VH-VL binders against Large ribosomal subunit protein bL21 (rplU). Designs and how they scored, part 27

Target 1, 133 residues: Large ribosomal subunit protein bL21 (rplU), of Prochlorococcus marinus (a2c733)
Amino acid sequence: MAEKPAAKPKAAAAKAEAKDQSDSYAIVEASGQQFWLQPNRYYDLDRLQAAVDDTVTLENVLLIKDGKNDTTVGQPYVKGASVELKVMDHRRGPKIIVYKMRPKKKTRRKNGHRQELTRVMVQSISIDGKALS
Below, E stands for the ipSAE of ESMFold2; O stands for the ipSAE of OpenDDE; V2 stands for 0.75 times the mean of E and O plus 0.25 times the DockQ between their complexes.

## First folded at step 18 (VH-VL)

Design g4d (from g3d with heavy chain S57T; framework fv_dargistotug; at its last look DockQ between E and O 0.30; V2 from the best seeds 0.00; counts 0 for: pae E 5.2 > 2)
Fold by ESMFold2, look of step 18:
Structure g4d (fold): chain C 133 residues (1-133), chain A 120 residues (1-120), chain B 106 residues (1-106)
Amino acid sequence: as target 1 above (133 residues)
Amino acid sequence: QVQLVQSGSELKKPGASVKVSCKASGYTFTSYWMNWVRQAPGQGLEWMGWINTHSGTPDYAQGFTGRFVFSLDTSVSTAYLQISSLKAEDTAVYYCARSEWELLGYFDYWGQGTLVTVSS
Amino acid sequence: DIQLTQSPSFLSASVGDRVTITCRASQGISSYLAWYQQKPGKAPKLLIYDASTLQSGVPSRFSGSGSGTEFTLTISSLQPEDFATYYCQQANSFPTFGGGTKVEIK
């Protein structure tokens, strides 16, 4: 029962370079990845220990843009910066297949794996308790 | 064969309530979110919000955070839109439309629409 | 809230014409844009998602392009059955629709 690969969801991840916009954004580190977060957009993170509709705060902010051409870079993190998230859903990602070979038996073992994900909505980006968005 | 079948048209007086149903078939109901879209006569489309069919948690668009309530009965694969304290400006066709996890925000299948008319 | 402005609001064209409809977003939405066709008395039908990906079963004369704030729906050779109203819709955040473009066939 192999699942078809899911279509790449663009609404769930934003890796594109910011293009000539005046909106605030933050670059955060989560689960060894960088996310370019903007308010009122969805992102899929590794499963969080939070209920749907809970608020989660990220503080590992590497960079924050406060309006057009205002940028603060962390050393490594921007002090006092945070991003507030609302948990929208907990889901399993697309099934991927991992193969293992047993050398002595010449047999293949097909293992299914699906990432455990939490979809979040970015509610605000703030520095020193003051929302930038 | 994915289908969304909505309840029939309604004629209501101002101040009444209405409950529109949207019955899903041909797919796993809780694997897709349900959206509600309004279209007033001769006007464009207006997204009203969605409901997470897995958790039952709704989100409402600006302007729909009061008299409009989304709900579910997952045992019969049905979503509901309830409008209370009906006003003449609520006269519209109301559509349900599904979106999948991977394409959240795109509507691949729609119900046939339910005309709600509010007239004194 | 992201506003979408469609242009033109109305157009009239002959069978075989190339038709172009534009959609402008009030802020960048990457490629998160869909196009729908709606005929009188019918529900909208998804034509294109992700700016340029054609939905299955949609005729190849329909195409989409654009990114950021400027998007285009093109009908390469207009057919009589293409008489309809066309809507753009962004999925970069909570969905919003454009105002629509009504296409009449002469």
Scores: ipSAE 0.184, ipTM 0.695, lowest interface PAE 5.2, mean pLDDT 83
Fold by OpenDDE, look of step 18:
Structure g4d (fold): chain C 133 residues (1-133), chain A 120 residues (1-120), chain B 106 residues (1-106)
Amino acid sequence: as target 1 above (133 residues)
Amino acid sequence: QVQLVQSGSELKKPGASVKVSCKASGYTFTSYWMNWVRQAPGQGLEWMGWINTHSGTPDYAQGFTGRFVFSLDTSVSTAYLQISSLKAEDTAVYYCARSEWELLGYFDYWGQGTLVTVSS
Amino acid sequence: DIQLTQSPSFLSASVGDRVTITCRASQGISSYLAWYQQKPGKAPKLLIYDASTLQSGVPSRFSGSGSGTEFTLTISSLQPEDFATYYCQQANSFPTFGGGTKVEIK
């Protein structure tokens, strides 16, 4: 039975984007994961508890890069930093087949899982109320 | 069948305004984004922006702010593009295009286009 | 804004030829790339989305590949109806199009 290659979650592909260091960006913590966010770009995050078209502000900013300026690293977060997100859509990710084996009972359970995702647009990255260019 | 039907060609003078309509049929209008794409004569495609058909919130591409206004009449499943203070450089075919909510940023159905000619 | 550069801008080919068009992004866009076909006086038609997913009703001779910054559209055997202009478009940010590739009959 040819294992259908698990479609790499699109969210993991976003991490491999060639970092144009010339652009402003923030590293944020959301849902226990770290994301590299740039203004005016789409990202798939774990399901946010917000409606479509809502604005969500992330305050757990680990790092900010303002263009050619120095990098600000938080301890653990950059004070006064925030990322404003617009909720664009809610979707289910690709179906992942999870095999659970109980070693002692020789029982195998096959469960299908679809991760709930939220697509967001980064509207702005700000520090102390000032949006980064 | 999904269809987007746009209004007819327009001839305008500089400084005038034009309003292009895009009537949707064959699907739930408020379940898809509506985009506007411009194409000048002999040139490539340029995305102008989109409008959320549920909330009515538009986003405009850089260079398409101010004079360009997206609007909706959901009662008749119609999107509108208004261009004010028309310039010669606004001469182009304007397309409406649908985007599926799950596939944002792709354009699966297009209107036939509306030619807007701005001449003195 | 993310810039897309298509190559070549013009391509002359014969029926039955294998045609390859390249699209380069100024920055990484993952797999968020589409390909469109446009015939003169007509609206563009979606061929491929997510870099390699064929749109419903599109012939299997069309294929897309690539990720990150380099993408390709391939027509395995060019048909008479395939003479058109092709555009790449990214959907990782606000949509932007490539400059287009005109495929002409040789």
Scores: ipSAE 0.468, ipTM 0.827, lowest interface PAE 1.5, mean pLDDT 90
ESMFold2 (binder alone), look of step 18: mean pLDDT 94; pTM 0.956

Design g4e (from g2 with heavy chain Y33W; framework fv_livmoniplimab; at its last look DockQ between E and O 0.03; V2 from the best seeds 0.00; counts 0 for: pae O 7.7 > 2, placed apart)
Fold by ESMFold2, look of step 18:
Structure g4e (fold): chain C 133 residues (1-133), chain A 120 residues (1-120), chain B 107 residues (1-107)
Amino acid sequence: as target 1 above (133 residues)
Amino acid sequence: QVQLVQPGAEVRKPGASVKVSCKASGYTFTSYWIDWVRQAPGQGLEWMGIIYPHSGSTDYAQKFQGRVTMTADTSTSTVYVELSSLRSEDTAVYYCARSEWELLGYFDYWGQGTLVTVSS
Amino acid sequence: DIQMTQSPSSLSASVGDRVTITCQASQGISSYLAWYQQKPGQAPKILIYDASSLQSGVPSRFSGSGSGTSFTLTISSLEPEDAATYYCQQANSFPYTFGQGTKVEIK
């Protein structure tokens, strides 16, 4: 089965002098999945009920990292934390082949599937109304 | 082959508007970002904004907010930038540039540019 | 806005010389940096993306390094066709911004 092109690695980025604020991120829970969201980056999430160009606020924030120095972990969610998203697009993902094997027959079965997606840009990550970036 | 085709030149008077086209070919038009970048004669490069052609969603540099509009026509695989209230300092070469969805902001293909001249 | 400052503004070097161009960001941009080459009358051409990744079809004498606020483009052995203006550009946040350029001339 062919793999999708690799995305940029998650936030193990190098640390620089005190001016490097680009390593901020939040881990959010959406639709039973975790997403590692950085400011001003684009992501594909499960379909959201919002129009293109709308702002969507996610509040189920599991963790916030404010640069390499500061990490806040939720129990289960970081109170007062939010991530603001701009909706860029709604689309179906690429068709993928789901392989199943029947136990007694050892038969490979193919099912086509296309996930409904919303493409978003992270506008800001904040705690208690204060943006981290 | 990937191509971004732009008109060669446009001439306008101060206070007018200009609409520059960028026709894409050789790739899936709706899967890539298009940015507009301009360069005044003898000067550096200045980013104006970005459009995602599939949805028509845009973001503009604050400097151009209120004067710039970017649109896309997926039936012709063409992106447009329109700049209004032109001034002499808007004289520049206007480039369209492409980036992959996952490599946002890294412009792998450029149009050859459109020289917009604003003169009395 | 993130200011990108290149150094030097211009240089003149001989074929075979090692050339370095530096780029400083006014705030941290992680590795979200590109380098472009532009010859007169032409559109820019990307050389390096993500600070150090060499674009396909670009000669291996070009390399990029750095992270955070300080970045370097290196031409290990200058060739006549490398005479051009070079720009760095941050891709960390809107508005994307470019350095002022470094003009490289062959002596």
Scores: ipSAE 0.282, ipTM 0.741, lowest interface PAE 3.8, mean pLDDT 85
Fold by OpenDDE, look of step 18:
Structure g4e (fold): chain C 133 residues (1-133), chain A 120 residues (1-120), chain B 107 residues (1-107)
Amino acid sequence: as target 1 above (133 residues)
Amino acid sequence: QVQLVQPGAEVRKPGASVKVSCKASGYTFTSYWIDWVRQAPGQGLEWMGIIYPHSGSTDYAQKFQGRVTMTADTSTSTVYVELSSLRSEDTAVYYCARSEWELLGYFDYWGQGTLVTVSS
Amino acid sequence: DIQMTQSPSSLSASVGDRVTITCQASQGISSYLAWYQQKPGQAPKILIYDASSLQSGVPSRFSGSGSGTSFTLTISSLEPEDAATYYCQQANSFPYTFGQGTKVEIK
């Protein structure tokens, strides 16, 4: 994987912004899993079909908390809510043994694989196009 | 409160095997990974491998492949590491450590460690 | 395997001093770096994850920076309780690997 030098100034700015948004978070559904996401934090998601440095928007937001404001809970999703992610890297997790049921044959197949993961940075959480402060 | 509890010490002879336990509590056992890290006396930290208790899936450092076995018992929320064909160089404190899915490879909770002494 | 090299191996500083520890990776590891503090007879304790994210409960005098191959841990004002050995660790790929450690002593 090509070394992408992160500009030092961007890291400092990200830290400053992260401190200010430390109380805001969203719960999102991605790849059948739920993630608790905060701005300017890194997370490992299942492999996204995106290139490094791409921006991905998640729209399946289950819950948003905007700082000290009230929590918005979706049914099932918060309308107008989105989370913007920057793809930072792709990585492989540990080897996972997966059992798949073959419905028609009532047989199980055991497969081993390494989970493909995508490291993302949460750029922003938004409602109706407005980023949470 | 998240806790990982290990036995205090084990003594073995060269060529023997040792099995160290790590009992987890205070969180959903099957939702996190457990890694094993050892530390020889006065030395640094060495990663041994990882287990996913949910599936029992493991990944070992190549250095230990063939000698190490990690297992998980979901009924007791306990993870085990077994090291066979012990050598004097295997004398170390063995730690279990937890990692969450979103932050794989970052160990937020550790056991207190188990001193394994290999001596003739 | 990715080799992690810390500098210095040891240092002695006074209370209130600014302390900087560096960690270099043999190859690019993006931001997949953690810093741990270990005191004698204790397990390591995570201080920093993702190169610059402060673990909950860790004093703000600790900070991490860097990406790619070069990383730094900074203690802005050294406290007596900060006497410990510090380790960097890459979480980019298996096997996970640690730096050799930096022993910080208080004068």
Scores: ipSAE 0.016, ipTM 0.639, lowest interface PAE 7.7, mean pLDDT 87
ESMFold2 (binder alone), look of step 18: mean pLDDT 94; pTM 0.958

Design g4f (from g2e with heavy chain Y33W; framework fv_livmoniplimab; at its last look DockQ between E and O 0.06; V2 from the best seeds 0.00; counts 0 for: pae O 5.7 > 2, placed apart)
Fold by OpenDDE, look of step 18:
Structure g4f (fold): chain C 133 residues (1-133), chain A 120 residues (1-120), chain B 107 residues (1-107)
Amino acid sequence: as target 1 above (133 residues)
Amino acid sequence: QVQLVQPGAEVRKPGASVKVSCKASGYTFTSYWIDWVRQAPGQGLEWMGWINPHSGSTDYAQKFQGRVTMTADTSTSTVYVELSSLRSEDTAVYYCARSEWELLGYFDYWGQGTLVTVSS
Amino acid sequence: DIQMTQSPSSLSASVGDRVTITCQASQGISSYLAWYQQKPGQAPKILIYDASSLQSGVPSRFSGSGSGTSFTLTISSLEPEDAATYYCQQANSFPYTFGQGTKVEIK
């Protein structure tokens, strides 16, 4: 009986396709959070004030790794560094249930929250106007 | 706006082949995967496979292996699915659907579907 | 292959009703589940991804919950335009598989 090939997990398939991605990356600060960004990948950031298909440039780059080159660490930011993002969509994150208890009033509140997010694609990482390879 | 445009209908005889096109527009063609999903009349949805338009890499459901071929033409932003050795059971609406890199398997945009009828 | 089983297969409810549809996976799929709405003669439309993430443009009356093997789609207050067939779909493993669908009719 030919053993039915095991189903390929999503993560394994994605990893196989990721081999063609650049080894370059940047760590950026956006909306008070740090993000590890690579070219041609998608990320969910806090809601940006931009329209779908707009290009947004992040300048608060904390660190850049250019492929085989040395890592550049900013103080606090890498001077001349920027990340160009394309806005792909605006979406709501998963529903988070928050329980708040007020001990003195013996009141319990259950609130649902959905974070407003913006899906972006990293178009390029640049230093001094030159895109990283 | 994002659009996936398919032909309306195709009619084939058993044993023949059919090639359905999916023309993409309104987004970066090579940045999204295209999956094919079919639906027999009055039935549920069946996943056939995916193609990465950038690399041309594909993965097919085992059920269709040997009979299905997915291709992409970057110059025209068009994806194709070809199904050979057609049977009556292959009668269905065939949809192309888009998915993002990190959201592979979630289909945010669909073609309008192509009805493929296999009859003697 | 991962089998997806929806319950119920069909239901009829009134406008304003709370509607709940369940989806069970034959094995653990983490949070890799989507919900789609399909109306007659139309392609499916995604409502929920990652089990509980609401797609952009989808009304807030739609919500998803669950992880592992058990998932739920909830319509908090049914609207006339919500008459459709709903499908769950796992995106955990290949081949991707769909539930058999739940037809929602309005009384």
Scores: ipSAE 0.022, ipTM 0.653, lowest interface PAE 5.7, mean pLDDT 87
Fold by ESMFold2, look of step 18:
Structure g4f (fold): chain C 133 residues (1-133), chain A 120 residues (1-120), chain B 107 residues (1-107)
Amino acid sequence: as target 1 above (133 residues)
Amino acid sequence: QVQLVQPGAEVRKPGASVKVSCKASGYTFTSYWIDWVRQAPGQGLEWMGWINPHSGSTDYAQKFQGRVTMTADTSTSTVYVELSSLRSEDTAVYYCARSEWELLGYFDYWGQGTLVTVSS
Amino acid sequence: DIQMTQSPSSLSASVGDRVTITCQASQGISSYLAWYQQKPGQAPKILIYDASSLQSGVPSRFSGSGSGTSFTLTISSLEPEDAATYYCQQANSFPYTFGQGTKVEIK
């Protein structure tokens, strides 16, 4: 009666996925750096253009470790791999003093810099649409 | 002084719901996360979930997913936890506790606890 | 879920004794570990965060150490007011979990 529902895992499969996600991780590339992402942990990333409670998918996955299997390494990316994130908040990071030293003239400038960040919770790590177990 | 003030006790029958308040004072309410932790009589501590009062976002331990709801009212600096479909196993002291944004999961101040008793 | 196991479950010691309590995590938690003290009828009180950082206002006789899966809380010289139950808690990943507690009594 409503819009066609997306395919969803059965209840048993969802429980198995949640119970077996310990020890799994993915290394992803974002904003020129690499992040070691584990399920059920929060991370601060460079600001994402997404609303709080949105799900964001990362697909530039360099490496996946399945807690029950060997490591899968991308060339450069693992095909069919993704990491689902829930946006928890957007914020500015702690104030950081940034300066550059010049050996012959010891001059420094105290800059108040706060990086724009998005705090996310890792919801799942998947290969070919299947969450790691 | 940082304070988290909770009601002392609540009594409910099985199948009912309870909503416990936690009023914060002495700090910037939206700069800290609030977690709920419960302790059954003579037992250890069990984390239930958290709420970010700044954004309103929540996450709940899987055990409570589907029957717990956490909300925040910034105008009164108050967080609420509501637990539905109560069972006798839900009899416990329910604590609210806060964490700094940079130190999530480290509970630096706690409310005095609310004893929720579920009895026939 | 990460299971936290404390040892011993209880102990009895004299004022002035050095007391150690250990906590083992079922998987690596880096340094994301806190210690709490709870007296009867009271809320827990944080003593140590990030494995070894002493919380403001906590007496310096308390210290924490360890990383990875093995952690200790040390009371260098037990005082009468230290009679309490002590809990470790991991903050590495959701859900946050606590050890079963260690009851410390004064002889």
Scores: ipSAE 0.297, ipTM 0.743, lowest interface PAE 3.8, mean pLDDT 84
ESMFold2 (binder alone), look of step 18: mean pLDDT 94; pTM 0.955

## First folded at step 19 (VH-VL; framework fv_dargistotug)

Design g5a (from g4a with heavy chain S31D; at its last look DockQ between E and O 0.10; V2 from the best seeds 0.00; counts 0 for: pae O 4.2 > 2, placed apart)
Fold by ESMFold2, look of step 20:
Structure g5a (fold): chain C 133 residues (1-133), chain A 120 residues (1-120), chain B 106 residues (1-106)
Amino acid sequence: as target 1 above (133 residues)
Amino acid sequence: QVQLVQSGSELKKPGASVKVSCKASGYTFTDYWMHWVRQAPGQGLEWMGWINTHSGSPDYAQGFTGRFVFSLDTSVSTAYLQISSLKAEDTAVYYCARSEWELLGYFDYWGQGTLVTVSS
Amino acid sequence: DIQLTQSPSFLSASVGDRVTITCRASQGISSYLAWYQQKPGKAPKLLIYDASTLQSGVPSRFSGSGSGTEFTLTISSLQPEDFATYYCQQANSFPTFGGGTKVEIK
């Protein structure tokens, strides 16, 4: 039984966009995780050190789909690619109880944890300074 | 019971200003986003923007970035819409509506609406 | 901005009829769609969110379906209190509303 970090709550995941590949999107690495980002959509990321209304630029772009054009895959990152985000809010996520269980000892410990989250709006996805949307 | 109670109707001349209030009760005000929605007489609904009640930061829809200002007074759980330099085209019913942080953009409760009439 | 087109704009129906209203989005919006009912002189009322989830207190004769770009609101057996204007609204990004569908007495 290992210590288990709180699950990241997601309010704006764009699951349907994976089936409709005609729209532009980017896959980025942020806070050690990967996000499937669509322009003009909100996402909840692990807490960013930026104020509400600040712009944050992500350059660790693993993949870009440009509308109906070919997909560009990074090596590991797509050169000259970036995603601009606007910070909308910072909040704590739902409380998650993390237990450590030791069989035969019947010992339990409760550690309350709420993941710190930053909600962002995807402003643009760009390659070499040219916005895709 | 969740309630959003708006201020009364307003009759204004062109060039004046107006401030519409939306007082919330029955819930924690800063846990919900507040939106403003306009409806001109006989017309459809038009989203004007929102204000993050947690931070106080507003965002405005295109076309509402100028004469329209959203604000809050969290001590009395009230949101405000101020419209300056009123034009005849601003004649409409103005609604406040809330949405949950987890369900942003779904308006589960609405105010009763405030009619603002702008006439010479 | 994501544009929503409702069809039809006007619908005449009798009590007991099955009514279907369509909403088409200009781009994919997953399931991020709501339906509202508005009666004259009243604020809109949320009926359905997330395309198909019925809001608490809404009669079960209302249902929603669809994903991507095509969505429908269905009233299985129209009641006298259902004569109203219905709006779709997307929550995929900054909200936008459809143009409305007025359901009138036939």
Scores: ipSAE 0.466, ipTM 0.767, lowest interface PAE 2.7, mean pLDDT 85
Fold by OpenDDE, look of step 19:
Structure g5a (fold): chain C 133 residues (1-133), chain A 120 residues (1-120), chain B 106 residues (1-106)
Amino acid sequence: as target 1 above (133 residues)
Amino acid sequence: QVQLVQSGSELKKPGASVKVSCKASGYTFTDYWMHWVRQAPGQGLEWMGWINTHSGSPDYAQGFTGRFVFSLDTSVSTAYLQISSLKAEDTAVYYCARSEWELLGYFDYWGQGTLVTVSS
Amino acid sequence: DIQLTQSPSFLSASVGDRVTITCRASQGISSYLAWYQQKPGKAPKLLIYDASTLQSGVPSRFSGSGSGTEFTLTISSLQPEDFATYYCQQANSFPTFGGGTKVEIK
């Protein structure tokens, strides 16, 4: 009986709903997840090893869109691309209740999990040191 | 019950300074961000900035840098707005408002507002 | 900064009317929009957040919809206590407010 892999708690992917295609953005990889980032917007990422007010630079940029310009897609990353983030705060996310059932022992364990998150503000997206407008 | 109680109305001359207080009660002060919002007479709401109640780090909106200073006294669960070199255009009601982490940027509780009048 | 444009700026209505207020964002803000009610001499009150989530204690006659750049606040049946100024506010970036919509008695 194949143990159904515990569904990884879908990190509340900020519903990147239909962003106006006119806005500059980057898709970055952070903590094994992909994020759609725009300048001067804040996002919740998995806990970063940085202090509040620190600047963190992400270099794993998968894609960049500069306004109305062509999209640059990385293989696997866009060379020379980076996203600068300001660390705003560290908090725990909402409590998620995880039920573990052990079928053979008729024991149910209820565990609470709170994801450690870092709120960041996107300061800039750049290619080769040039910030996107 | 959650409450934000602000200091009373202020009448100041141009060039003077004012310090508005916002005392929080009924919740853990450091678990929520504190914001300041300005409203000039007969005008709309204008976000001035916020302060991280845990770290004490402020961010100011454009146009509210320099003369505007956010500060905290966590020992008494109080946030402060200081305005220096007051101008006539600073005449407004100033509100403190909180936001929780999960709802950062939404203001679920507000102070009653503090009227600051700047007149010669 | 993200600009929010509300329409109309003024609205005259009668008790029992269906009222709709629109808020347009200069950029996509996903669902990170709130609506506030403000009465004269009082602080704003949060009505709706995340575009459509009703704040606790707010009457069900209030509803919000929209995503991206276009949002609406609807009052299904206007009550006497609903005559006020309403503001939209985005929370996807540094907070910004719309210009407000004053709902007046006809």
Scores: ipSAE 0.336, ipTM 0.794, lowest interface PAE 1.9, mean pLDDT 89
ESMFold2, look of step 19: ipSAE 0.400; ipTM 0.755
ESMFold2 (binder alone), look of step 19: mean pLDDT 93; pTM 0.948
ESMFold2 (binder alone), look of step 20: mean pLDDT 93; pTM 0.949
OpenDDE, look of step 20: ipSAE 0.021; ipTM 0.699

